# VH-VL binders against NAD kinase (nadK), part 74

Target 1, 268 residues: NAD kinase (nadK), of Syntrophomonas wolfei subsp. wolfei (q0aze0)
Amino acid sequence: MKIILVNNRFKENTEKKAQEIAGQLSALNVEVIIDNGLDEPYAGTVDFIMVLGGDGTMLRAARRYGQRAIPVLGVNMGTVGFLSNIEINELAEYLPLILREEYSLEARMMLEVAVFQQQSLLTRVFCLNELLLRSNSPRMLSFALEISGQKLEPYRGDGLIVSTTTGSTAYSLSAGGPIADPQLDAFIVTPVASHIINKRPLVVSPEREISLHLLEEREAIIGIDGQIKMDFGAENRVLIKRAPHPLLMVNLKAKPFFTSIDRSLQRQ

## First folded at step 2 (VH-VL)

Design n25 (framework fv_inotuzumab)
Fold by ESMFold2-Fast, scan of step 2:
Structure n25 (fold): chain C 268 residues (1-268), chain A 125 residues (1-125), chain B 112 residues (1-112)
Amino acid sequence: as target 1 above (268 residues)
Amino acid sequence: EVQLVQSGAEVKKPGASVKVSCKASGYTFTSYGIHWVRQAPGQGLEWIGGISAYSGKTTYRRKFQGRVTMTADTSTSTVYMELSSLRSEDTAVYYCARVGDLYWGSSEYPYFDYWGQGTLVTVSS
Amino acid sequence: DVQVTQSPSSLSASVGDRVTITCRSSQSLVYSSGNTYLSWYLHKPGKAPQLLIYKVSNRFSGVPDRFSGSGSGTDFTLTISSLQPEDFATYYCLQGTHYPLTFGQGTKVEIK
């Protein structure tokens, strides 16, 4: 069996834990590859991915490996979040189940984001939470949103978020978007500080194509999962679709989504 | 016009904590990370750590882990750095600085394009 | 930790001189994206550091064209083609590729 340990190199305690876990797995005849985010994604065949860290580390793992249909387990390292299933102090207890493949899988939709300059593809990325279009200056944006060929009235404001249901509790929530059951597949389209009354979040079929472009020359950025930033100008267009494969999240113990989000909102 | 404005000078006793603020203006606060760098008297520049204003994710230099906490308040466009268990060697000018390159959207691979004016923290008994 | 060695520690120069400062890292600074995160800063007493060059060779907005950066992998240089009075300062390089971020020790450019 071959397992990738995804960790954050920039936290010494998580790197130490990753080495400790790698040693334990090697002693059990498991081949371990450590991905700390600084190298190219491992290109070989892999049986399992273990993410050591918070939601941010899971988002990176999903972008790098989410399209490969490999089970991914989130192991919480002390940060609060929605994407981990077990705590680090529970890992030893659950490890035999992992090695025997005694777990269930939950599919989480992902976004496929393609950025064009005119008709030339500049980049194609995948993400688990959202794409953010945002002004990179104090000036508001004027931009066009098209959903499956249907052209909406122009938007004016700070930007727009196109989110998965998993991303409904991330930046989309902060911008006034709805909380969505992550078991549903849908795009959530949430305006950021719209100047037009009644520009409300939209919940649309994951089979739809969403496109965005600027109507005026402004400094803007496209953000992916809060971790990738790309300049976006009037010559650019972005196309968003449901990714070909969902992220397969490992479920070793019940984690009730609704009570978790309810507690989070109560603690503010 | 991009500006980072820091709080004023602090004098603390050994063992105390200090909290320095860095108020950002002139750009979309959540689009950039803010890192902290210090310079002790007669020494060079030393990186302390950073925070993403978008995700709240922090990264600290190991020697400060457990003593430093960085937080971001989106409603006031302000980043804070709190350093506890102060020692005399913590006497330094502390700077906040904006991350100029966010290709990965994180503050871990930065260069610093705009800097705050600096905050002198003196630790003396 | 990645060590960044800056040389020389100080130098004396006259207005109009060509000045070269070197920065060497113990490991390659090429990130997996292909970007190289090495930047150069000018620092004067009582003032905040100022960005001069980012990602090896890109001049920051408003920085005079007499400043240029070059290099690859582990060896980098900052060149000032014709030193001006306002350029007498301490210069620092920064590697941003590896944790923890590390600055060079600084190079003080003094009047001859």
Scores: ipSAE 0.000, ipTM 0.393, lowest interface PAE 14.7, mean pLDDT 85

Design n3 (framework fv_inotuzumab)
Fold by ESMFold2-Fast, scan of step 2:
Structure n3 (fold): chain C 268 residues (1-268), chain A 122 residues (1-122), chain B 112 residues (1-112)
Amino acid sequence: as target 1 above (268 residues)
Amino acid sequence: EVQLVQSGAEVKKPGASVKVSCKASGYTFTSYYIHWVRQAPGQGLEWIGGINPSGGSTTYRRKFQGRVTMTADTSTSTVYMELSSLRSEDTAVYYCARDTYFDLLSEGMDVWGQGTLVTVSS
Amino acid sequence: DVQVTQSPSSLSASVGDRVTITCRSSQSLVYSEGNTYLSWYLHKPGKAPQLLIYKVSNRDSGVPDRFSGSGSGTDFTLTISSLQPEDFATYYCMQGTHWPYTFGQGTKVEIK
């Protein structure tokens, strides 16, 4: 068995914890590759991915490895999150089940994001939560939204979020979007500080293609999962569609979604 | 050893440009966002903007837009901030600072350069 | 822009004192899966700022246990449980949830 341990080298001695876990796994004849986020993704074939950290580390792992159809387990190292399944102090208890493949998998949709300049592809990335289009200045954006070739009335405001259902509790929630059951496949399209008061969040089939471009010369950014930024101008266009593969998340213990989000909203 | 090392102090006349360098070592240069932050005499910390060294994409605070340019040279692991049309109120200590891997959010600026004093006087 | 306000603007304290600094944002700082991007920095004249706390309550590597952060939504607190001589400095909170990122005005902790 070959496992990738994903961690963040510079957070709370997580590199040392990853080395300790790698030693434990090696003693059980498991080959371990450590990915601390600073180098290129591991290019070889692996059987399992273990993410040591918070939701941010899981989002990074999903972008790097989510399209490989390999089980991914989130192991929390700090505050409660939505994407981790077990706590670090529970890992020893669950390790035998991991090695015997005694767990269930939950499929989570991902986005494929392609940014163009005219007909030239500039970048293609995958993400678990959302794409954000946002103004890079105090001036509001004016932009066009197309859904499967259907042109909507122009949007005016600070931006727009195109989210997965997993991302419904992330930035889309902060911008006024609905809470969605992550077992559903859908795009959630949420305006950010819209100048037009009646622009509502939309819930759209995941088979649709969503296209965005600016209608005026403005400086904007495209954000991916809150972690990747890229400049976006009037000469650019972004195309968003369902990614070819969902992220396969490992469930070792029940995590009731609705009670978890309810508790989180009461606390914060 | 993870560190950011900045270029030395500069004295400029109003209307001139200044280019401050920030050389990274001890980590993968393209895996972290670099912010620029300044402190004018008697003032607090002010975020100017930042750059993703991997693609060279930049974000600037509105009041500096049109006067600031940030660039990255991956061959030397160096970020530059150039500020043009200098005014007396641009007199400040300028810092570069590292933030987490590919962050649209600022999680925390964990490694800072030593600072570069830029004095604008006639 | 999201406004970030610190209180007090300054305080006088003695070595061994418990010091509390508050930070209030004009908008909720909850983002990404319920995480909150509020960080705290220590700054001394002639030195670079130093990260103390990130994501409200997490100590950066090498930061002493006497520093702790707490809070939620719009209200945040930095606590120094027993002030040491090296802790006389200006402290800044910073919100990283909403672009552009904004610092508080600073709180100066001076020797009594």
Scores: ipSAE 0.006, ipTM 0.458, lowest interface PAE 11.6, mean pLDDT 85

Design n4 (framework fv_inotuzumab)
Fold by ESMFold2-Fast, scan of step 2:
Structure n4 (fold): chain C 268 residues (1-268), chain A 122 residues (1-122), chain B 112 residues (1-112)
Amino acid sequence: as target 1 above (268 residues)
Amino acid sequence: EVQLVQSGAEVKKPGASVKVSCKASGYTFTSYYIHWVRQAPGQGLEWIGGINPSGGSTTYRRKFQGRVTMTADTSTSTVYMELSSLRSEDTAVYYCARGDWELPTYYAFDIWGQGTLVTVSS
Amino acid sequence: DVQVTQSPSSLSASVGDRVTITCRSSQSLVYSEGNTYLSWYLHKPGKAPQLLIYKVSNRDSGVPDRFSGSGSGTDFTLTISSLQPEDFATYYCMQGTHWPYTFGQGTKVEIK
């Protein structure tokens, strides 16, 4: 069996813990590749991906490996998030189930984001939570939103979020978007500080194509899962659609979404 | 070892320009924003702006717009901050610092350069 | 701009004392999923600032456990549980939630 351990070397003691776990897995005849996020993704075939860290580390793993249809397990190293399934101190208990493939998988839709300059594709990335278009200065953006060829009236404000249902509790929530059941497949389109009074969040079919471009030359960025930043100017357009494959998340124990989000909102 | 190393002290006349460098080592230079922060004598810390070394995109605090320019040279892993039309009030220690939402510290500045004293005197 | 105000502007303390510094923002610093981007720095003359605390309450690598951060929304606190000789310095809070990033005016901790 070959497992990728995804960790973040910038988090205190995470690299040491990854090495310890790699040693334990190696003793069980498991080949381990450590991915600390700084190098290119491992290109070979693997059987399982274990993510050591919080939601941020899981988002990185989803971008790097989510399209490969490989089981991905979130192992929390501190504060329980929405994307982790077990705690690090529970890993030894669950490891035999992992090695025997005795777990269920939950499919989570991902976004495919393609950025163009005129007709040229500049980049294509995948993400689990959202794309954020935001101003990189105190000036408002003026931008166009098109959904499956339907041109909406121009937006004015600080930006826009296009989110998966998994991402509904991330930046979209802070911008006033709805909390969505992650079992649903949908895009959630949430304006950020819109100056147009009647702009509301939209919930649209995941079969829709969403495009964005600036109507005026402004300094803007697009953010992917709060981690990748890309410059976005009036020469650019972005196309967002459902990614070809969902992220396959490993379920080893029940994690009740609704009671978890309810508790989180009570503590804010 | 992650490190930011800045250029040496500068003395300039009012109306001149100054260009301060910040060389990064020990990490992938294009992965994280570099910010510039200054401290005038007897004053607090003041954020000036930041640059994405990957694309060269910049964000400047409004009061410095038109006077500050930040650039990045990926071949030398060096960020530059140029401040023009210098005034006596620009006398300060200028720091570069790493801060980015991709880091576990998010927008906190986790690694700082040693500082560059810029003196503007007639 | 989001205004960040520290109190007190200065204080006198002795080694072993508990020191508390407060930081208030003019707007909520909650960004996403309850994440709040408020950080604390230690600054000594002739040296670069050093990160102490990030995201309100997380201690940076190598920072002694006598330093702790707390707070929510607009009201934040840095606590030094037992002041050491090397802790006589100026402390700054910074908000990273809203553009542009803004620092508090600083709190100078002086020997009594």
Scores: ipSAE 0.005, ipTM 0.438, lowest interface PAE 13.0, mean pLDDT 86

Design n5 (framework fv_inotuzumab)
Fold by ESMFold2-Fast, scan of step 2:
Structure n5 (fold): chain C 268 residues (1-268), chain A 122 residues (1-122), chain B 112 residues (1-112)
Amino acid sequence: as target 1 above (268 residues)
Amino acid sequence: EVQLVQSGAEVKKPGASVKVSCKASGYTFTSYYIHWVRQAPGQGLEWIGGINPSGGSTTYRRKFQGRVTMTADTSTSTVYMELSSLRSEDTAVYYCARDFLEYSSDPLFDYWGQGTLVTVSS
Amino acid sequence: DVQVTQSPSSLSASVGDRVTITCRSSQSLVYSEGNTYLSWYLHKPGKAPQLLIYKVSNRDSGVPDRFSGSGSGTDFTLTISSLQPEDFATYYCMQGTHWPYTFGQGTKVEIK
């Protein structure tokens, strides 16, 4: 069996814990690769991915490995999150089930994001939560949105979010988007501080293709899952599609989505 | 020579389970996914899911999750697909097919099994 | 799910004829890299399906030159330049760009 341990490179405690867990797994004849985010993703075949940390670490793991159709388990190290399934102090209890592959899988859709310079592909990335187009200055953006070739009236404001249903509780929620059942596949298109009063969030088929470009020269960025930042100018366009594979999340322990989000919202 | 050899035809009653095997030979078993595809009489092909034989990790089409289980036995280079709670609509020829394990998704089903007819009748 | 529709559903042809089969997807099959993951398979009763063409226009090893694929975006074509006796079969297109993978309904090529 070969496992990737993904940890947070900016937290010393998670690095130490990853080494401890790697040692325990090696003693059980499991080959372990540690991914702290500094190097390229591991290119070889693996059987399982264990993510040690909060939602941010899970998002990085999903971008690096989510398209490989490998089970991914979120193990919370402290901060309560929406993407972890078990707590670190529960890992010893669940480890035998992991090694015997006695768990269920939940499929979560991902986005494929392609950024072009005119007709040339600059980069492609995958993400679990969302793409954010935003101004990188106090100046408002003017930009075009197309959904499956249908050109909408221009948007004016601070930006736009294109989110998965998993991402509905992240930045899209803060911008006024709906809370979506993560078992559903859909794009959620949420305006950020729109100057146009009637611009509402849209919920569209995951088979739709979404295209964005600027109508005026502005300092703007594309943000991916709140972690990757890319410059975006009037010569650029971005194309957003459903990714070819969903992220396969390991379910060892029942974690009711609606009860969890309800508690979170009551705390504000 | 690459071969995928499937188990023989099955006749089942509604509510029963069926387990179909696919035995691989002529290549490194753990370097390829095995996918399952079915074809109901008079219908097109339908992808069910796939398994990575190296660790047994699986991906199922959502409509089959809870009813389908795929497993791999590396000692015999055999993949199994078990479908439970059978309905008359599950009557179909079931195929296994191999697909190279690559980082980028490009499903190339370059070798297929012979097919297994599963008939569900009362 | 992305729907894939083939036309015609069936056709009758003679040995030596040029045969064209079309495949249309409900969504663009262009990947972010510019690659298009559309493949064609040949199926005969009682035999395993066989890969013919992948990434729109690439022949699999051992596939005769008379088979060619073309197309872009949502519209794709399989062409057999001079039909041979062994080519009477059902042909399927498959899209691998969008999850879950989907197949066309098939095109049956029969002897006239």
Scores: ipSAE 0.000, ipTM 0.355, lowest interface PAE 20.5, mean pLDDT 84

Design n6 (framework fv_inotuzumab)
Fold by ESMFold2-Fast, scan of step 2:
Structure n6 (fold): chain C 268 residues (1-268), chain A 123 residues (1-123), chain B 112 residues (1-112)
Amino acid sequence: as target 1 above (268 residues)
Amino acid sequence: EVQLVQSGAEVKKPGASVKVSCKASGYTFTSYYIHWVRQAPGQGLEWIGGINPSGGSTTYRRKFQGRVTMTADTSTSTVYMELSSLRSEDTAVYYCARVEIFGSDYPHYMDVWGQGTLVTVSS
Amino acid sequence: DVQVTQSPSSLSASVGDRVTITCRSSQSLVYSEGNTYLSWYLHKPGKAPQLLIYKVSNRDSGVPDRFSGSGSGTDFTLTISSLQPEDFATYYCMQGTHWPYTFGQGTKVEIK
């Protein structure tokens, strides 16, 4: 069996823990690849991905490996989050189940984001939470939104978020979007500080294609999962659609989504 | 518009502690990390560590671990760096600099810097 | 720690000269998404460092177009196409891909 251990390069304690776990797994005749985010994603075949860290580390793992249809387990290392299934102090208890493949899988939709300059593809990335288009200056953006060939009235404001249901509790929530059951597949389209106050969040079919482009030259950026940032100008167009494969999240332990989010919002 | 303003020069004896402040203005304080970088006379720039003002989490270079403490006061938009057990080699200009928070794993660069605080350690 | 080495440590130049400074890292600076976090700073005595270039080749707002950055992986270059009087300074590269952040030792650009 071959396992990738994904850890957070900015957390020294997670590096040490990853090495300890790798040694333990190697002693059980498991081949281990450590991915701390510093190198290209491992290109070979693997059987399982174990993510050591918080939600940010899981988002990175989902972008790197989510399209490979490999089971991914989030192991929380002391940071509170929504994407981990077990705590690090529970890993020893669950490790035999992992090695025997005694777990269920939960499919989470992902976005495919393609950024073009004219007709040339500049980049294609996948993400678990959202794409954010935002102004990078005090000036508001003027931009066009098209949903499956349907052109909406121009937007004026600070930007727009296109989110998965998993991402409904991330940036989309902060911008006024709805909380969505992550078991549903849908895009959530949430405006950011729209100058046109009647622009509402939209919930649309995951079979829709969403495109965005600027109507005026402005200093803007595209953000992916809050972790990748790229320049976006009037020469650019972005196309967003459902990714070919969902992220396959390992479920070893029941985690009640609705009571967890309700508790979290009450603390804010 | 965006500005980081540091406290004034300090002269300390070996073994003492120094606390340098960095006051932010013109932006959302909790949307940027504040990192600290120093330059000793005749030497290059050396990264010390950083703090997330939202929640107060810190990361320090191992060399300074146990001697440096970074704190943030969101009510005054001010970050503090305290360095203890001062040695003559700690004589340097200390800079604060901001780094945009755009996700927990996003690699960074420093776009706005404070004016610097000279700390002199001499007997 | 990732070592960052600049070359040369100092150089003498005249106004109007093309100046190139190189920066080499002991490990690849490519992040998982293909982004590379290598930035360049200008530093003058008595003043704060100033960001010039971020993510290898992107000029910071207000930085003159005579400054350009290039490179990939472990090898990076800062170019000043036509040196101006205000450009006599020390230049530093910094890598932000690997923790801890590390600076090059600096390159001092002096009047010939």
Scores: ipSAE 0.011, ipTM 0.533, lowest interface PAE 8.8, mean pLDDT 87

Design n7 (from i2 with heavy chain E99D Y101L Y102W D103F I104G L105E T106S G107P; framework fv_inotuzumab)
Fold by ESMFold2-Fast, scan of step 2:
Structure n7 (fold): chain C 268 residues (1-268), chain A 122 residues (1-122), chain B 112 residues (1-112)
Amino acid sequence: as target 1 above (268 residues)
Amino acid sequence: EVQLVQSGAEVKKPGASVKVSCKASGYTFTDYYIHWVRQAPGQGLEWIGGINPSGGDTTYRRKFQGRVTMTADTSTSTVYMELSSLRSEDTAVYYCARDELWFGESPYFDYWGQGTLVTVSS
Amino acid sequence: DVQVTQSPSSLSASVGDRVTITCRSSQSLVDSYGNTFLSWYLHKPGKAPQLLIYGISNRFSGVPDRFSGSGSGTDFTLTISSLQPEDFATYYCLQGTHQPYTFGQGTKVEIK
């Protein structure tokens, strides 16, 4: 068995804990690779991915490894989040189940984001939460949204979010999008500070393709999961669709999504 | 370093079958499609088909459907292409080539095997 | 099947020359999502083909900057800005938008 431990290089506590866990797993004849974000993703075959940290660390793991159809377990290091399944102090209890593959998997859809200059592919990335198109200046954007070749009326505003259901509680929520059951597969398309009255969030089949391009020369950016930033101009087009593989999230114990989101909203 | 290493040259009689291997190294075998392309003497390149090693799903050009079988052995990181009912016009150099599954929705072939000459003659 | 035609089928050139090879498809290579999958390969006898350009204009790792790709729809071009001795070879375009995937017939670049 080979396991990748994903942690955050800027959190000393998680790096120290990753080394401790790696030692424990090695003693059980499990090969361990530590990914703290400094190097390229591990290129070899692995059987399991253990993410030590908060939601941000899980988003990085999903981008790097989510398309490989490998079980991914989120282990909370003391920060409340939506993507972890067990607490760090529970790991010893659940480790035998992990090694015997006695767990269920939740499939979470991911986005495939392709950025073009005219018809040339510049880059392709995957993400778990969302793509954000946003102005990089005080000026509003004017942009075109197409859904499976159907051209909508032009948008004017600060930007647009294309989110998975997993991402419904991230940036889409703060922009006025709906809270979605993460067991559903759908795209949520949420305008950011739209100038046009009655531009509403859209809930769209995950089989649809979404295309965005600017209608005026403006400075804009594309943001991926709040972690990757790319420049976006009038000569660029972005295409968003369902990624080929969902992220396979390990479920070792029941996590009450609706209770968790309800508690979170009461603090706002 | 990414490498695809193919089996050696084969000489077959018409009506026989040939099985060519392509052993991959230097990357995660199950993250990339492997395609097969051939070149007959004096002709151009011709796509035959491809396999996803992660699930064994295959796609074949209609011309070869029923005569070609592609398989993958993940324990040895090896893809096989078997072509049956061989004819003299199947004489060609056969290449395996990698397609990046991670970003590739359609094939482009980034790394290639060295080629296997298959000669069909009586 | 999508037919792919290269022009010219062969050409003679000298080191330092600018070489242009055209690839034309019988139908649009733009899929329903706006993607165009066209790649270019260099092939020498006795050696494996090598990827030069993918996705119309993206240069593959390690490929010299004298190689460039352009085009859209049905018409695509590979340009070698200043031909080098190692560039005398046969060049192929590949359309990967429509199955079956099809190569052009090849363009042989020969020394004058």
Scores: ipSAE 0.000, ipTM 0.386, lowest interface PAE 16.7, mean pLDDT 84

Design n8 (framework fv_inotuzumab)
Fold by ESMFold2-Fast, scan of step 2:
Structure n8 (fold): chain C 268 residues (1-268), chain A 123 residues (1-123), chain B 112 residues (1-112)
Amino acid sequence: as target 1 above (268 residues)
Amino acid sequence: EVQLVQSGAEVKKPGASVKVSCKASGYTFTDYYIHWVRQAPGQGLEWIGGINPSGGDTTYRRKFQGRVTMTADTSTSTVYMELSSLRSEDTAVYYCARGSDFWSGYEYGMDVWGQGTLVTVSS
Amino acid sequence: DVQVTQSPSSLSASVGDRVTITCRSSQSLVDSYGNTFLSWYLHKPGKAPQLLIYGISNRFSGVPDRFSGSGSGTDFTLTISSLQPEDFATYYCLQGTHQPYTFGQGTKVEIK
């Protein structure tokens, strides 16, 4: 068995914890590759990916490995997030189940994002939560939204979010988007501070292709999972599709999504 | 080992251009911003600009716009900063520094720095 | 440009002293994602700057526990709980929330 341990080297003590866990796994005859973000993603075959950290570390792991159809387990080392399944102090309890492959998998859709300058591809990236288009100045944007070739009336406002169902509890929620069952596959299209008050979030088929471009010259940015920020101008276009493979998330411990989100919202 | 290694010291005449290199190793070059920061004698640190090596997108401090150009060569994992129309007040130690990665959330600050390149502008 | 001001510009201290350096920005450093990009650096003559603290309060890997960061909005503080000989240096805060990125003017910590 070969496991990748993904950690964030910039978080205090996580690298030491990763080394400790790697030693424990090696003692059980498990081959371990540590990915702390310094090297290229491991290119060989692996059986399992263990993410040590919070939701941000899981978003990174999903970008690096999410398209490879490998089971990914989120192991939290602090405050419980939405993407972790067990706590670090529970790992010893669940490790025998991991090694015997005695767990269920939950498929989570991902976005494929391609940014162009005219006809030239500038970047292509996969993400688990969302793409955000937003103004980078006090001026509101005017932009075009197309869904599978259907051109909608122009949007005016601060921006737009195109989210997975997993991302429905992230930035889309803050912008007034719906809470979605993460087991559903759908794009959620949520306006950010729209000038037109009757612009509503849209829930569309994940087989749709979504494109965005500015209708006039403005300072704007594209944000991906809150981690990647890129300048976006009138000469740019972005295409958003369902990624070829979902992220396969490991369930070792029951996490009741609706009860968890309900409690979280009441604490706001 | 994560490293940024800069080119050696330069002595230039006023009006000339200088091009400083910054070679990255030990990490995925295209996953992190590279910033350029200088320190003139007796002065504090001054941010010049930054580059996204993946897209080649640059941002420059306005006082350097028109004089500075930052480029990235992904085949050699090297970032360049070229400063033209040099003045005596451009005499400084120039640093490249690695900024946030694009995948892990929060901007981490500038965690890895080159050793610095002294650029002296004198007649 | 966002102005960043450090206080004091210099101070004299002895080994074992508690040292506090303040950094104030002319506007809020919270970005559109709710993140605050405020970091602290140690700089010694002839050496490159070294990252101490990022995101207000997170110690960078390998940085001793005596260094801590705090603050919110426009007011931020770096504290050294018990000054060591290797800590005599110039300290800089950096805001990375608004472009252009802006350093404070620096605080020189000198032997008393």
Scores: ipSAE 0.000, ipTM 0.437, lowest interface PAE 13.2, mean pLDDT 85

